# VHH binders against o75319, part 135

Target 1, 181 residues: o75319
Amino acid sequence: GNHIPERWKDYLPVGQRMPGTRFIAFKVPLQKSFEKKLAPEECFSPLDLFNKIREQNEELGLIIDLTYTQRYYKPEDLPETVPYLKIFTVGHQVPDDETIFKFKHAVNGFLKENKDNDKLIGVHCTHGLNRTGYLICRYLIDVEGVRPDDAIELFNRCRGHCLERQNYIEDLQNGPIRKNW

## First folded at step 9 (VHH)

Design C1 (framework vhh_6fv0_2)
Fold by ESMFold2-Fast, scan of step 9:
Structure C1 (fold): chain B 181 residues (1-181), chain A 119 residues (1-119)
Amino acid sequence: as target 1 above (181 residues)
Amino acid sequence: QVQLQESGGGLVQPGGSLRLSCAASGYTFDDYAMYWVRQAPEKGLEWVSTISSSGDSTYYKDSVKGRFTVSRDNAKNTLYLQMNSLKPEDAAQYYCAKWSEDYGLFDYRGQGTQVTVSS
């Protein structure tokens, strides 16, 4: 149905690029049919997303959608020049190894193909916070060798909201490194 | 903060009745379909009933159809399950839940209320 995602209005639409990385996080864009339930200032469509990224003098080269639904917007609502990857990620529980490895492979592939530009990897779930923050931080810890607390702090600061799910935070801080060559 | 609180469980004789309640808070209750699910000690989690956001459509597990009635009071943010003609097979921990298509699971499931059926 066309109901606004729970707490969606509580979060900033788009964070800032995470310095030293190619990541930018945001909450899910909502297609035109949702705008009937939103004030003009609350609207955040796929077009609004790209306008806000441009206003930061950044450019998206890939969108990774971690929601478990396709009802919020369609890939066709995005520019044809920006690849879209759907990774159906179950909420609440720590993502399984298959999901983590799929995310890492997508990021590594993008970085290899985009060595000669500065385009960003946009990552979102519903709020652009828990699933999004977990997978970005997991990548930074496991692949880039960033300390867990530093990865979490960087994400929180750039997103403008702190990771909320304790099980996700605990896995990042104390869980095993998932090796993926 | 989102919260679901079940109540109304207890011990009843076979053929008896119980009315379960679920008090919801922290979200727009009337925007969501609501669910009753149950878990017996030696069984997996099983779906019992669904009610649409408006309350106009209801659905039931075959084994409870005609005996259980789900309803809701959107003004009070409360979900109900009227259970009649209870059988020993109905003994379980009962939970109210909201299904999240976005998360691909039941979310905001409460802590549950115990239903025991025995002489």
Scores: ipSAE 0.190, ipTM 0.595, lowest interface PAE 3.3, mean pLDDT 91

Design C10 (framework vhh_6fv0_2)
Fold by ESMFold2-Fast, scan of step 9:
Structure C10 (fold): chain B 181 residues (1-181), chain A 119 residues (1-119)
Amino acid sequence: as target 1 above (181 residues)
Amino acid sequence: QVQLQESGGGLVQPGGSLRLSCAASGYTFDDYAMYWVRQAPEKGLEWVSTISSSGDSTYYKDSVKGRFTVSRDNAKNTLYLQMNSLKPEDAAQYYCAKWSEDYGLFDHRGQGTQVTVSS
């Protein structure tokens, strides 16, 4: 379907790089076919994403797409030089351990291969908020040893929107660390 | 925003019939396949039936085939489920839904309508 995702217009397109990390979060880019339903200032295509990242003097080295759909844009809409990874995640539910492991593995692999540059890992779901924020914070807590409240605050500040789903926040603050994979 | 409102549930005896309705708004109804899903108190969410966007194709859970009939009226943005020969195992909260590709789950935001099967 060619409909704009619910509440998609309510969110800032791209956050700021999370200081001390390689993460940047954004909402899902929408391919050209969606633009007939958007005002010019509302457009956020894959091209617009890369332009906004460049405007921040940053460069993407990986995109992790957490949406459960393939309808918003295609990997072919991205520069061939930027790897694209799809991790299908169910919304509303805290991501399962397998999904958490896949995300951690992808991040660790990127960091190992990109130790000699400062390229960013771009992470998005539909709004770039709940699934995106959960997995980024989960990585910081479990792998980097960041305190849960500090990870959440950092994500919220840099994304420009606060995590909305209480079950996600509760799991980050009080849930088990997923270290054994 | 998508809004779905179910109605038509109630209490029936085994072998009885009910017709459920779902009023849809906030999206182009005739562009989407629609679903009936149900949840019994001690069980998870369970798919019951699907109807294509045109209404030409219908699909059913094995245990309800021959007893339930799904239909839609695209001019009225309304989905229906005719339930005949109801069994105690059919007792559940019934929701209409569309599939949310964004979330990878059924979008069943309505309150649902309760079906109770008991003497």
Scores: ipSAE 0.349, ipTM 0.691, lowest interface PAE 2.6, mean pLDDT 91

Design C11 (framework vhh_etentamig_d1)
Fold by ESMFold2-Fast, scan of step 9:
Structure C11 (fold): chain B 181 residues (1-181), chain A 119 residues (1-119)
Amino acid sequence: as target 1 above (181 residues)
Amino acid sequence: EVQLLESGGGLVQPGGSLRLSCAASGYTFDDYAMSWVRQAPGKGPEWVSGISSSGDSTYYADSVKGRFTISRDNSKNTLYLQMNSLRAEDTAVYYCAKWSEDYGLFDYRGQGTLVTVSS
């Protein structure tokens, strides 16, 4: 069965680009088979994602999918010109060091290969909030030296929703820096 | 109604092995990620392991990596946990859980199965 993710309708589809970074966060796009359960104004397909990014005068160069499932949309639903990376991320737990490393490596690789353009790294989990916000903030803190509270505030403001999971917030504020390896 | 029935627990000596099973009913098992969660006497719940709906991705808590193996048989609606090199610290009631990770909740029901590691 094609059930809509819990609370998915509660969240803004796409945030704003995070100033001073290449990041933009959004909730998971849902393929056409989900549209029978949605009003027209609630639909957010892969096509709708790219239309909304374009409306902000931005362009995606990479999508990082942090969901623990592949049932919401298929990579083939995306333009073949935009790379897609799946990092299966356990939602309940603070992401482990291996997951954090994979995310940092992907971001660093993208930035190195895209230094002469302004394309964005699109990051999503199911709601585009907790796992997404954690990994983006962790990158800014550990790699770019941003103060934890500043990273969290920037993400919250640009996403249009505040990080909800207290264990994620606590780890960002008081947890150890995970060194680049 | 979702029903999860854990089995396979028991008394085992340190260094021993046990295989836990969870029989799932009341939902489309192969549409959901699954997890094992344990609760030791006097402590809160601890996530142990997770597996994707297809079974192609597995995840483990650092305390059990290299010792425990999670697997599933979607044709039988059954989740498994193979536990090797058991330690006294693994003593707990083990619950299987339908994983609603995006909502931040494990949906589990029932009594679990008790694992006691003692000489």
Scores: ipSAE 0.016, ipTM 0.278, lowest interface PAE 5.9, mean pLDDT 88

Design C12 (framework vhh_4orz_3)
Fold by ESMFold2-Fast, scan of step 9:
Structure C12 (fold): chain B 181 residues (1-181), chain A 118 residues (1-118)
Amino acid sequence: as target 1 above (181 residues)
Amino acid sequence: EVQLVESGGGLVQAGGSLRLFCAASGYTFDDYAMAWLRQAPGKRREWVALITSGGSTDYADSVKDRFTISRDNAKNTVSLQMNSLKPEDTAIYFCAKWSEDYGLFDYWGQGTQVTVSS
């Protein structure tokens, strides 16, 4: 359906680049069919996403879509020059090791292939907050050795919203390091 | 009013098969991903199979190659075919509606008991 996701309007469309990383987080873009239910200033289409990224003097090199749906926008709504990767994730529980591995593998592959540029990895779920923040922080902790509280603080500050899901926060702070990538 | 009603559970010998059914009503079924979760005695509830609105499937490692999730959008049903059942599959099985809007399962049924004897 064409209903606006619950609380979608409550979140900033796109955060800031996370300093020291190639990550930028945002909420899900909504294709043109959703615009009839939005005021002009509330619209956030795939085109609007790329305009806002350019306004920050940044460039996307990869989009990772963590939603467990295909109804919000289609890959063909994105510029053909930007790779799109779908990693289906559900938010009921902490993502499983296979999902974490897929995310780490995609990030590591992008970084290896983009050593000669400064393009960003854009990551989103519906709100660009809980699943998005968890996987980005999990990467920083497990692969880059960032302390959990520092990773969470960095994400919260750059996204402009704090991680809300308590089980995700607890897993990041106290859970095991996953050495799969 | 969203309603999910499971059926097809029962007692089966190890190595046997069961097919679970979920009848959904009260929402536009074909717009939402659906799942089967289970809760074994003394354990946490876990998802075992997921199916997107478009029919793409995902499975927990413990059930991969043994379980098959499917949906019939014309009948508003989700099914779980369970083959090569093991005693460890003993659990209450729940049908659940995925809410991408919330990033969680927002509705599930009362569950159907599956007991696998050794």
Scores: ipSAE 0.319, ipTM 0.668, lowest interface PAE 2.7, mean pLDDT 91

Design C13 (framework vhh_6fv0_2)
Fold by ESMFold2-Fast, scan of step 9:
Structure C13 (fold): chain B 181 residues (1-181), chain A 119 residues (1-119)
Amino acid sequence: as target 1 above (181 residues)
Amino acid sequence: QVQLQESGGGLVQPGGSLRLSCAASGYTFDDYAMYWVRQAPEKGLEWVSTISSSGDSTYYKDSVKGRFTVSRDNAKNTLYLQMNSLKPEDAAQYYCAKWYEDYGLFDYRGQGTQVTVSS
């Protein structure tokens, strides 16, 4: 399918690095086949993603793709030097423990292997907001011991958009801590 | 050629049960997550359930949690949806799909099987 995701144009392409962390969030890049449906200023390809991150004087070391589809772009559209991890995460629902642990293990593994650099973990779903914000905040709360409201505020400010799904917010604020396996 | 064929629909009273099946062919079934979606008359497609390629992970729409169970038999290339405690709101044409889009677009779906819930 070649349709632009609903509301995709409503969101900033890339947020800012979340200070004190290695995370940066963005909306899904769209491969070249989508560009016929976009004005030049609306385009956000995989190449555009890397250019915008370089403009912030940052460098990606890992991309985690949380979308439940593969139609938006392919791993082949990314530089070979940047690892790509797909974690199929259904929209609208709080991710299950298995999904949360996969995300945590990927982040922990990246951090162990990248102690000597300052490369970022790029995380996206379709809008780079709800699933993305949930999993990043869940990591900060469960692993880094950040207070839920502080994690949410940090994500919202750096992404430039607030988490929209009340069930995600409720789980972050009042849900149980998910321990790593 | 990818083919998906749903079956098992029918008329049931509120509180009843139905088991839907989807026979898949034309691709390596155990490489792909599978989806159940539904569409009531004059409404859009609504995601119902997802099962991972291995069958180890399952996901459900909030309104069907605890009532519906998705499963798969990779040896038989068959997807299932067990529906219990059916409500009038569950009445719809049910489709299995190979691809689920965040925003309701599907590349592959079958012809569907009709579920009617009435007294």
Scores: ipSAE 0.015, ipTM 0.193, lowest interface PAE 7.6, mean pLDDT 86

Design C14 (framework vhh_6fv0_2)
Fold by ESMFold2-Fast, scan of step 9:
Structure C14 (fold): chain B 181 residues (1-181), chain A 119 residues (1-119)
Amino acid sequence: as target 1 above (181 residues)
Amino acid sequence: QVQLQESGGGLVQPGGSLRLSCAASGYTFDDYAMYWVRQAPEKGLEWVSTISSSGDSTYYKDSVKGRFTVSRDNAKNTLYLQMNSLKPEDAAQYYCAKWVEDYGLFDYRGQGTQVTVSS
């Protein structure tokens, strides 16, 4: 069926911008067909996403969708002015080097083309936590030289939830630096 | 009752072309994104391509970009995959799928159509 993702209601819809970066993380928006299973205060559509970003006085310039599915919302539901990038990333597994490279390349390209504005890179998986937090932290560690524990703390604080998957945390803390940017 | 029926597979030489079709029934086809997935002998299912419900957005596995084109005809409830410049590595059973779970489970897929590329 058209079921809502497990535990999706347990997470805040949108985090805060991560200070010193262009990143903001959020859980997957759900299209209108899911709203019959949600209370009004639980709804988080693509429109709701943009409204919540605006409420923070921020503007999205890119959405990176890390889910391995297209069932939650349609890219066509997003404004044409905001680029959408799909990086199919399987849940539960630490993203492979090819996926890490694609993410870094997309971020670096966005930053190069958006030097004259302050638009944000919005990143989400299903919960906006494990795959999302991993790839953002991996970028901060490998490209920006941030210490792993500092990157994780910054993400956790700004997302409002802590990274949950131990394999992701272990790779960030103890894994090799991927110099593929 | 969701039914998906793939066709159009066959044997081709390297560099050849094939056009796969998937006839869908039992659901409102134009409400769903559709997927092409493939399985080589002794391998797991791998994602190949996705097309949005309207057909306006398409996505491809890196190794097939520029060679494969996914399309759909919502009036005919049919999904297509145009495969050009076929390589031996493309040989597999090809399936269309209505549903992909976030951890890699492909559900509501048909029986598939075999694509063989001669060495």
Scores: ipSAE 0.040, ipTM 0.458, lowest interface PAE 4.6, mean pLDDT 88

Design C15 (framework vhh_6fv0_2)
Fold by ESMFold2-Fast, scan of step 9:
Structure C15 (fold): chain B 181 residues (1-181), chain A 119 residues (1-119)
Amino acid sequence: as target 1 above (181 residues)
Amino acid sequence: QVQLQESGGGLVQPGGSLRLSCAASGYTFDDYAMYWVRQAPEKGLEWVSTISSSGDSTYYKDSVKGRFTVSRDNAKNTLYLQMNSLKPEDAAQYYCAKWSEDFGLFDYRGQGTQVTVSS
């Protein structure tokens, strides 16, 4: 269906770059067919995403799409110069180890190939909050050695919204470090 | 915000009929397919029926096909399940549910309505 995702309008379109990292989080862009249900100021298309990133004096080098659907926009709606990676991630449940591993490998690969620039890794789910925040924080904790509370605070501040799912927060704070995959 | 409220359950004799209702609020009802699922004591959740967003397509569990009819009234934000020729095996808590293709699970389910079939 062509319905606007539930609560999608409640969230800021795009956050700020997370200082000391290459991450920026945002809610899912919606292709032009959704604009009939949106006021002009509510529109957030793939084009709008890139315009907002440029307004922050930043440049995207990779988009990681964590939604479990393909109905919101097509990879063809993105510039050909920006790689797109789809990781189908079920909501409400803490992402499984395979999903976490795929995310970490994509991030590590991007960073190796982009040592000579400052391009960002854009990460989104539907709201750019729970699945997105979990995987970014999980990376910071497991790979970069950031304290869980510090990772969560940094994400919340830069996204402009706090992680909402308690099971995600509890796994980040008290769950095992996943280093040997 | 999203609320699903079932009603219409009760006690019937084998061969009897019940009509279940589900009142939906907090979302655009006619944009979503809706589901009836049931759970008997100490059993897992079992899918019973699906109806498309328009109401034009319906699907049923094999064991209820021909006995149960799902329908919806999009003007009233209400889902229905007409249950005929009830069998003891149909006794369960019945829930209406909304499936999220984005989340890959039932993202909303009501509190349910109890159906008991006995002499």
Scores: ipSAE 0.208, ipTM 0.580, lowest interface PAE 3.4, mean pLDDT 91

Design C16 (framework vhh_6fv0_2)
Fold by ESMFold2-Fast, scan of step 9:
Order: C-alpha cells, then structure tokens, then sequence
Structure C16 (fold): chain B 181 residues (1-181), chain A 119 residues (1-119)
C-alpha cells in the first residue's frame, strides 16, 4: 500500500544539525508513489531531503534508517555517494542492547572514517522523533558523557519537536548506561 | 477490511510445544510487519514477538527468547509462532496483529487462540 504514515504530516521534514555533534534528524522520506496523496508543499522525497540539507549548508555522509519497514522508499532512491544503513527497530519498546550496539558501532565507524571532513550522520525513523531521538541521545549519554536532560533538550530543540514516548524518556534519564560496546 | 484469524492453540504439559498460525486478509500482507501478542487471565495485553515484512528481522520478549520462533509465508498470507519448552507463565489468549510504525496500537480483528499449560 501507498498510504502515508499516520501523523507524518504533523512533523517538520528535517531538523537542524545538533551543535557539537555530527547528527541531523528527519522524518522518513516518501518515494514518488506517495505524492498523489500529498499537496506539493507536503512532499518530502529522498531528493527533497538532500535539497533541504544542502540549503542548511550541510552534507550527508551516512543515512541510518531505523524504521521496521521497507515500504516508504528504496535505498536505490538515494544518491550512490551516500552510504545507507538499515537498523530494524520496533517502535514503543526501548531498543534492545544489540540494537544500541549496532547504532553505536555505525556512528563510531563513520566518525573514524570521516575525521578530515564535516559530513553529517542523518538518522530517521517514521517521524524522526522517538526511536531516532532515543538512539541519538543514548549515544550522547553513553559515549560522549552528556547529561541525559541536556541530551534530550538538545535533540528536542534541533529536531523542532519533543520526544513523546515516556518509556524512552524514562530509560534515557534513569536507565543503565550501556558501556560494554 | 483487515481480517486476522488465529489457530493452533490448545492444552499442553509444561515443556510441550504448539505451533500457532494467523491467516491474514484484507490488506497487502507482505507490505507490513506483524506481531504476536498475548493476554493472560486478568492481565493486560503483552507483546511477544515482531517480524519484519520480508521476515529478515525478528524481535522477541526476553522471557520467550530461545523458546519461541516467529516466521511468515508471504505467498500464503500466513504468520506463524512456533512455541517450544512451554511454561505455565505462557498460558494466555494469543493474537496476531498488523504492525504500525506508530507502535503501541495493535490492529487485530480475530478472537485469538487459547494456549493452556498445565501439569
């Protein structure tokens, strides 16, 4: 089916780079088959994503797709110059330790390979909010030693929307640090 | 539109096995991930397992890892849950549900299938 995700129109397409990091968050891009259900100003294709990043004078070096679906766009719809990584994550539940490890490993690998540039890691789930915000904040807390409330505030401000899922917020604030990766 | 019909439940002894099936209709089955959820007597609905649209990714509740295996046959529009080493705590009404990217909302239509584990 070509039905757009629930509440997808309620969220800004793309946030701003999180200062002091290489992260930028956005909602899922939708391939051309979805555009018949959208007004021109509501369209947000893979091409639109890269145009909006360029308009901020930024450049993507990696896309991490956290959705538990392959329905919204194909990796082939992205420029061949930008690596694409799929990490399947189920919404509502705090991502398991294996998923957190995969995310941290991908980010650390990108940063090692891109020491001499300022390219961004683009992260998205369906709305670019809950799973996206959780994993970015978890990285900042566990790897960079950022205070949980500061990480959450930084993400909320730069994304333009606040993390909504209370179990994710609770885990970030009071949950264990995942340090064995 | 969406119709889900669960089957395969029954009474087993602790340590026994059951295979649950879910026949899906009314939507493009291979476009959606699927859940198994359960509800024990006088308890709330509890997530058990999720499988991606292609079957390449699976997730399980911690207490069922290594004992339960979810799978799907997209050609037959059917979802399965193989349950091994069943424990009394697994006794529940089992439902299948269509995954939403807005996870936490289960779109299920069937009556479920009952699993009883007793010695």
Amino acid sequence: as target 1 above (181 residues)
Amino acid sequence: QVQLQESGGGLVQPGGSLRLSCAASGYTFDDYAMYWVRQAPEKGLEWVSTISSSGDSTYYKDSVKGRFTVSRDNAKNTLYLQMNSLKPEDAAQYYCAKYSEDYGLFDYRGQGTQVTVSS
Scores: ipSAE 0.267, ipTM 0.619, lowest interface PAE 3.4, mean pLDDT 89

Design C17 (framework vhh_6fv0_2)
Fold by ESMFold2-Fast, scan of step 9:
Structure C17 (fold): chain B 181 residues (1-181), chain A 119 residues (1-119)
Amino acid sequence: as target 1 above (181 residues)
Amino acid sequence: QVQLQESGGGLVQPGGSLRLSCAASGYTFDDYAMYWVRQAPEKGLEWVSTISSSGDSTYYKDSVKGRFTVSRDNAKNTLYLQMNSLKPEDAAQYYCAKWSEDYGFFDYRGQGTQVTVSS
């Protein structure tokens, strides 16, 4: 079925680049087949995503898709020049160490290979908020040494929405640093 | 009304096998990823497995990889979990679930099915 994700319309399509980082967060793009269920101003296709990033004078170099489904859009709907990585995340609990490691490894690899440019890492789950914000903040805390409250505030401001899940916030603030392999 | 009904649990010896089933009704089953979760005595709720809406992608908790297989039959609105090489640590109440990203919890949990692993 072609149902719009619950509350998807409640969130801004794309945030702003997080200053001092290569991250930008957004909600899941929906392919053309969903547009019959959306008003023109509600549409947010893969094409719309790239247009909005370009309007911010930014360029995507990697998309990390944290959704557990492939029904929203296909990798083939993206430009061939932008790498796509799927990391399936289960939303009911704090992501496990394997998921956190995969995310950190992908980010580190991108940054190492893109030292000579300013391309962004685009990260999304369904709403581009809870799983997306958790993994970005976890990376900033564990790898970049950012204070938890500062990472959360930066993400919230740039995404335009505050992290909603208390268990994720508690893990970021008080949980252990993940050594991950 | 959305309803999920688990079955197939029982008592098994270490190294044994069980196949769990979950009958779903009241929603368009093939539009949603489905989950198996478990709760052992004295422990919190633990994610076990995920299967995509089409059944093409499956994911497992590290401790069950290679032993458990999740599958689904969308024509029958049924989810399955094949459990092989069962260990005492697998003893738990098993639930199938649809996830609600919006509400931050599992929706439509059934009553569960009990899995006991002991000699």
Scores: ipSAE 0.005, ipTM 0.165, lowest interface PAE 11.1, mean pLDDT 87

Design C18 (framework vhh_6fv0_2)
Fold by ESMFold2-Fast, scan of step 9:
Structure C18 (fold): chain B 181 residues (1-181), chain A 119 residues (1-119)
Amino acid sequence: as target 1 above (181 residues)
Amino acid sequence: QVQLQESGGGLVQPGGSLRLSCAASGYTFDDHAMYWVRQAPEKGLEWVSTISSSGDSTYYKDSVKGRFTVSRDNAKNTLYLQMNSLKPEDAAQYYCAKWSEDYGLFDYRGQGTQVTVSS
């Protein structure tokens, strides 16, 4: 069915680019079939996503979709010029090492192929917060050598919402560095 | 804020009947398939029954087919499970649930209602 995800309306559609990185986080876009359940100001379609990114004078070069479902929008709803990568992640639990490796590999590949431009990596789960924030912060900590508290603060500030899941925060602060990228 | 409130459980003898109810609020009830799941002592969560959003399609665990009937009243935001010919193996805490696509699991938020079957 076309039911709105729980708490989806509680979150800002799109955060700001994380300075010093190529990351921007947002909540899941909802295809046009969901619009009958939304007021005009609540709509956030794939088209709305790209309009909001453009309003920030930014450009997407890759979308990484971390949701466990394919019902919210189809890759075909995105511009053909923007690659789409699906990494199925279950909410609530810290992503496993295989998922972390896939994310890191995708980011590293994008950066190598886009060294001559400033295009962004857009990352989202349902709310663009917990799974999204975890994987972005995990990348910054493990690959870029950012201190955990600095990565978390940067994500929170740019997303406009603080990471909510204590187990994710604990893993970022005290968990092992994953070196399999 | 999703709220699910189960009721109707109790103690019955083998062969007895109970009717469970689930009062739902905080979401568009008639837009979701609903589920009954149960958890017996020392056992994992078991799926029991599914009913489509309209109520037109129903599905059951093999061991309860012919004995249990799931139904819903979308005007009242209420889910029901009619349980007939109860067996000792049906004893469990019963929960109503919706499926969480994002978590890939049943979303059961109520306290449940206890069903005990003993002579």
Scores: ipSAE 0.006, ipTM 0.318, lowest interface PAE 9.7, mean pLDDT 88

Design C19 (framework vhh_6fv0_2)
Fold by ESMFold2-Fast, scan of step 9:
Structure C19 (fold): chain B 181 residues (1-181), chain A 119 residues (1-119)
Amino acid sequence: as target 1 above (181 residues)
Amino acid sequence: QVQLQESGGGLVQPGGSLRLSCAASGYTFEDYAMYWVRQAPEKGLEWVSTISSSGDSTYYKDSVKGRFTVSRDNAKNTLYLQMNSLKPEDAAQYYCAKWSEDYGLFDYRGQGTQVTVSS
């Protein structure tokens, strides 16, 4: 239905670009039909997302939507110039190897096709925190060789919120590395 | 953080009645359909009943139709299950749950409440 996601209002809409990367994380944008349940300062539509990115002097080149639902907004609500990729992920559980592989493939494809610009990869789940932070950190650890604690610290600082799910943190710190996704 | 706390279980004779309650917190209760699910010893989780967010629509597992009634009080963030004409086959741990579209699974985090039916 049209209910606001649990704790969605508790999180900052958009983080900062993660320095040394092309990643920026944010919470799920909510289409116009949700605005009747929100104060003006709480609204965060797809349009609001792009306005906030522009205010940071950044530009989105790809959105990766990790939510398990399509009820929050439609791809048609996004500018035609920005590709949209849906990767259905179940929350609460550490993403499976197939999901991790799809994410890594999408990121690498974007980077290969965008060598001549500085456009960002925008990643979100519902809160832009646990699934989002896991997959971004997993990419940095497995592909970029970043130390797990450094990846987590960088994400937490730039998102403005710390990863909350212990099982996700444990997998990042002590789990297997998927080097040949 | 979603919190669901079940109560009202106990031991009854076949044909007896129990009223289960579920106290919900940590989310906007009135916006979500709610579910009762149960798990008998050595068996998997089984759906029992659904109630719409408004309370206007209810659905039941065939074996409990006419015996069980689900209801809710949105002002009190409470879900209920009135169980009449209880049978030995109804003995189980009962949980309240909400379906998470975002998670793609039932969100049931309470300890549940035990229902036993003596022969």
Scores: ipSAE 0.015, ipTM 0.342, lowest interface PAE 6.2, mean pLDDT 89

Design C2 (framework vhh_6fv0_2)
Fold by ESMFold2-Fast, scan of step 9:
Structure C2 (fold): chain B 181 residues (1-181), chain A 119 residues (1-119)
Amino acid sequence: as target 1 above (181 residues)
Amino acid sequence: QVQLQESGGGLVQPGGSLRLSCAASGYTFDEYAMYWVRQAPEKGLEWVSTISYSGDSTYYKDSVKGRFTVSRDNAKNTLYLQMNSLKPEDAAQYYCAKWSEDYGLFDYRGQGTQVTVSS
């Protein structure tokens, strides 16, 4: 059915840019058909996303959608100027190496093509927290050499919510660095 | 917090019947499809049945078709599984579960209720 995701209303729509990076995290936008189930102040459509990012004096250059479903909004609901990438990511489980590689490749490609601007990589799952926070932190640790606790603290502070999934936190802190070619 | 609580399991002879119940709380029950899954000793988790959020559509594992019937009472936040003509192969711990298309897995399941089929 066309139900609002569990706990979706409990999370801030969009976080702040993570300083020193090109990342911004947010919860999944919901297309117009969901608005009948939401109060006006609860609405967070694709249009609302871009308005909120503009209000922070930022600009999106890429959206990476980590949800395992396509029911929440359509790529057509996004401006034609902003690329959209879908990476179907299973929840609860630490993302596998294939998923981690796909994420790293997309980020590296964006950064290479956007050296002359300051556009952001927007990353979301349903709540913009666990899958989103894991993959952003994994990138910072493995590619940028950030200390795990520093990456997690930075994400938590900028998202406005702390990573909740203990297995994700444990993997980030103690897991092996994934070398992707 | 989502909670699922199963009941109704027990010991039956082959050919017997049991009715399992699952009491759900902590979410809007009538907006989600619900699932029955089972796990026998030394076997993996096995899907048994699905019922749509409204109860209008039901799906079954081939080996239980015609013997098992899933139903729900949205007013009572309760899921049911009527099991008839039970076979030894049906012996397992039975769980009600909520599947997340968004996560690609069962995001919640209860403690389970044991079904034993023995002469």
Scores: ipSAE 0.327, ipTM 0.694, lowest interface PAE 2.6, mean pLDDT 91

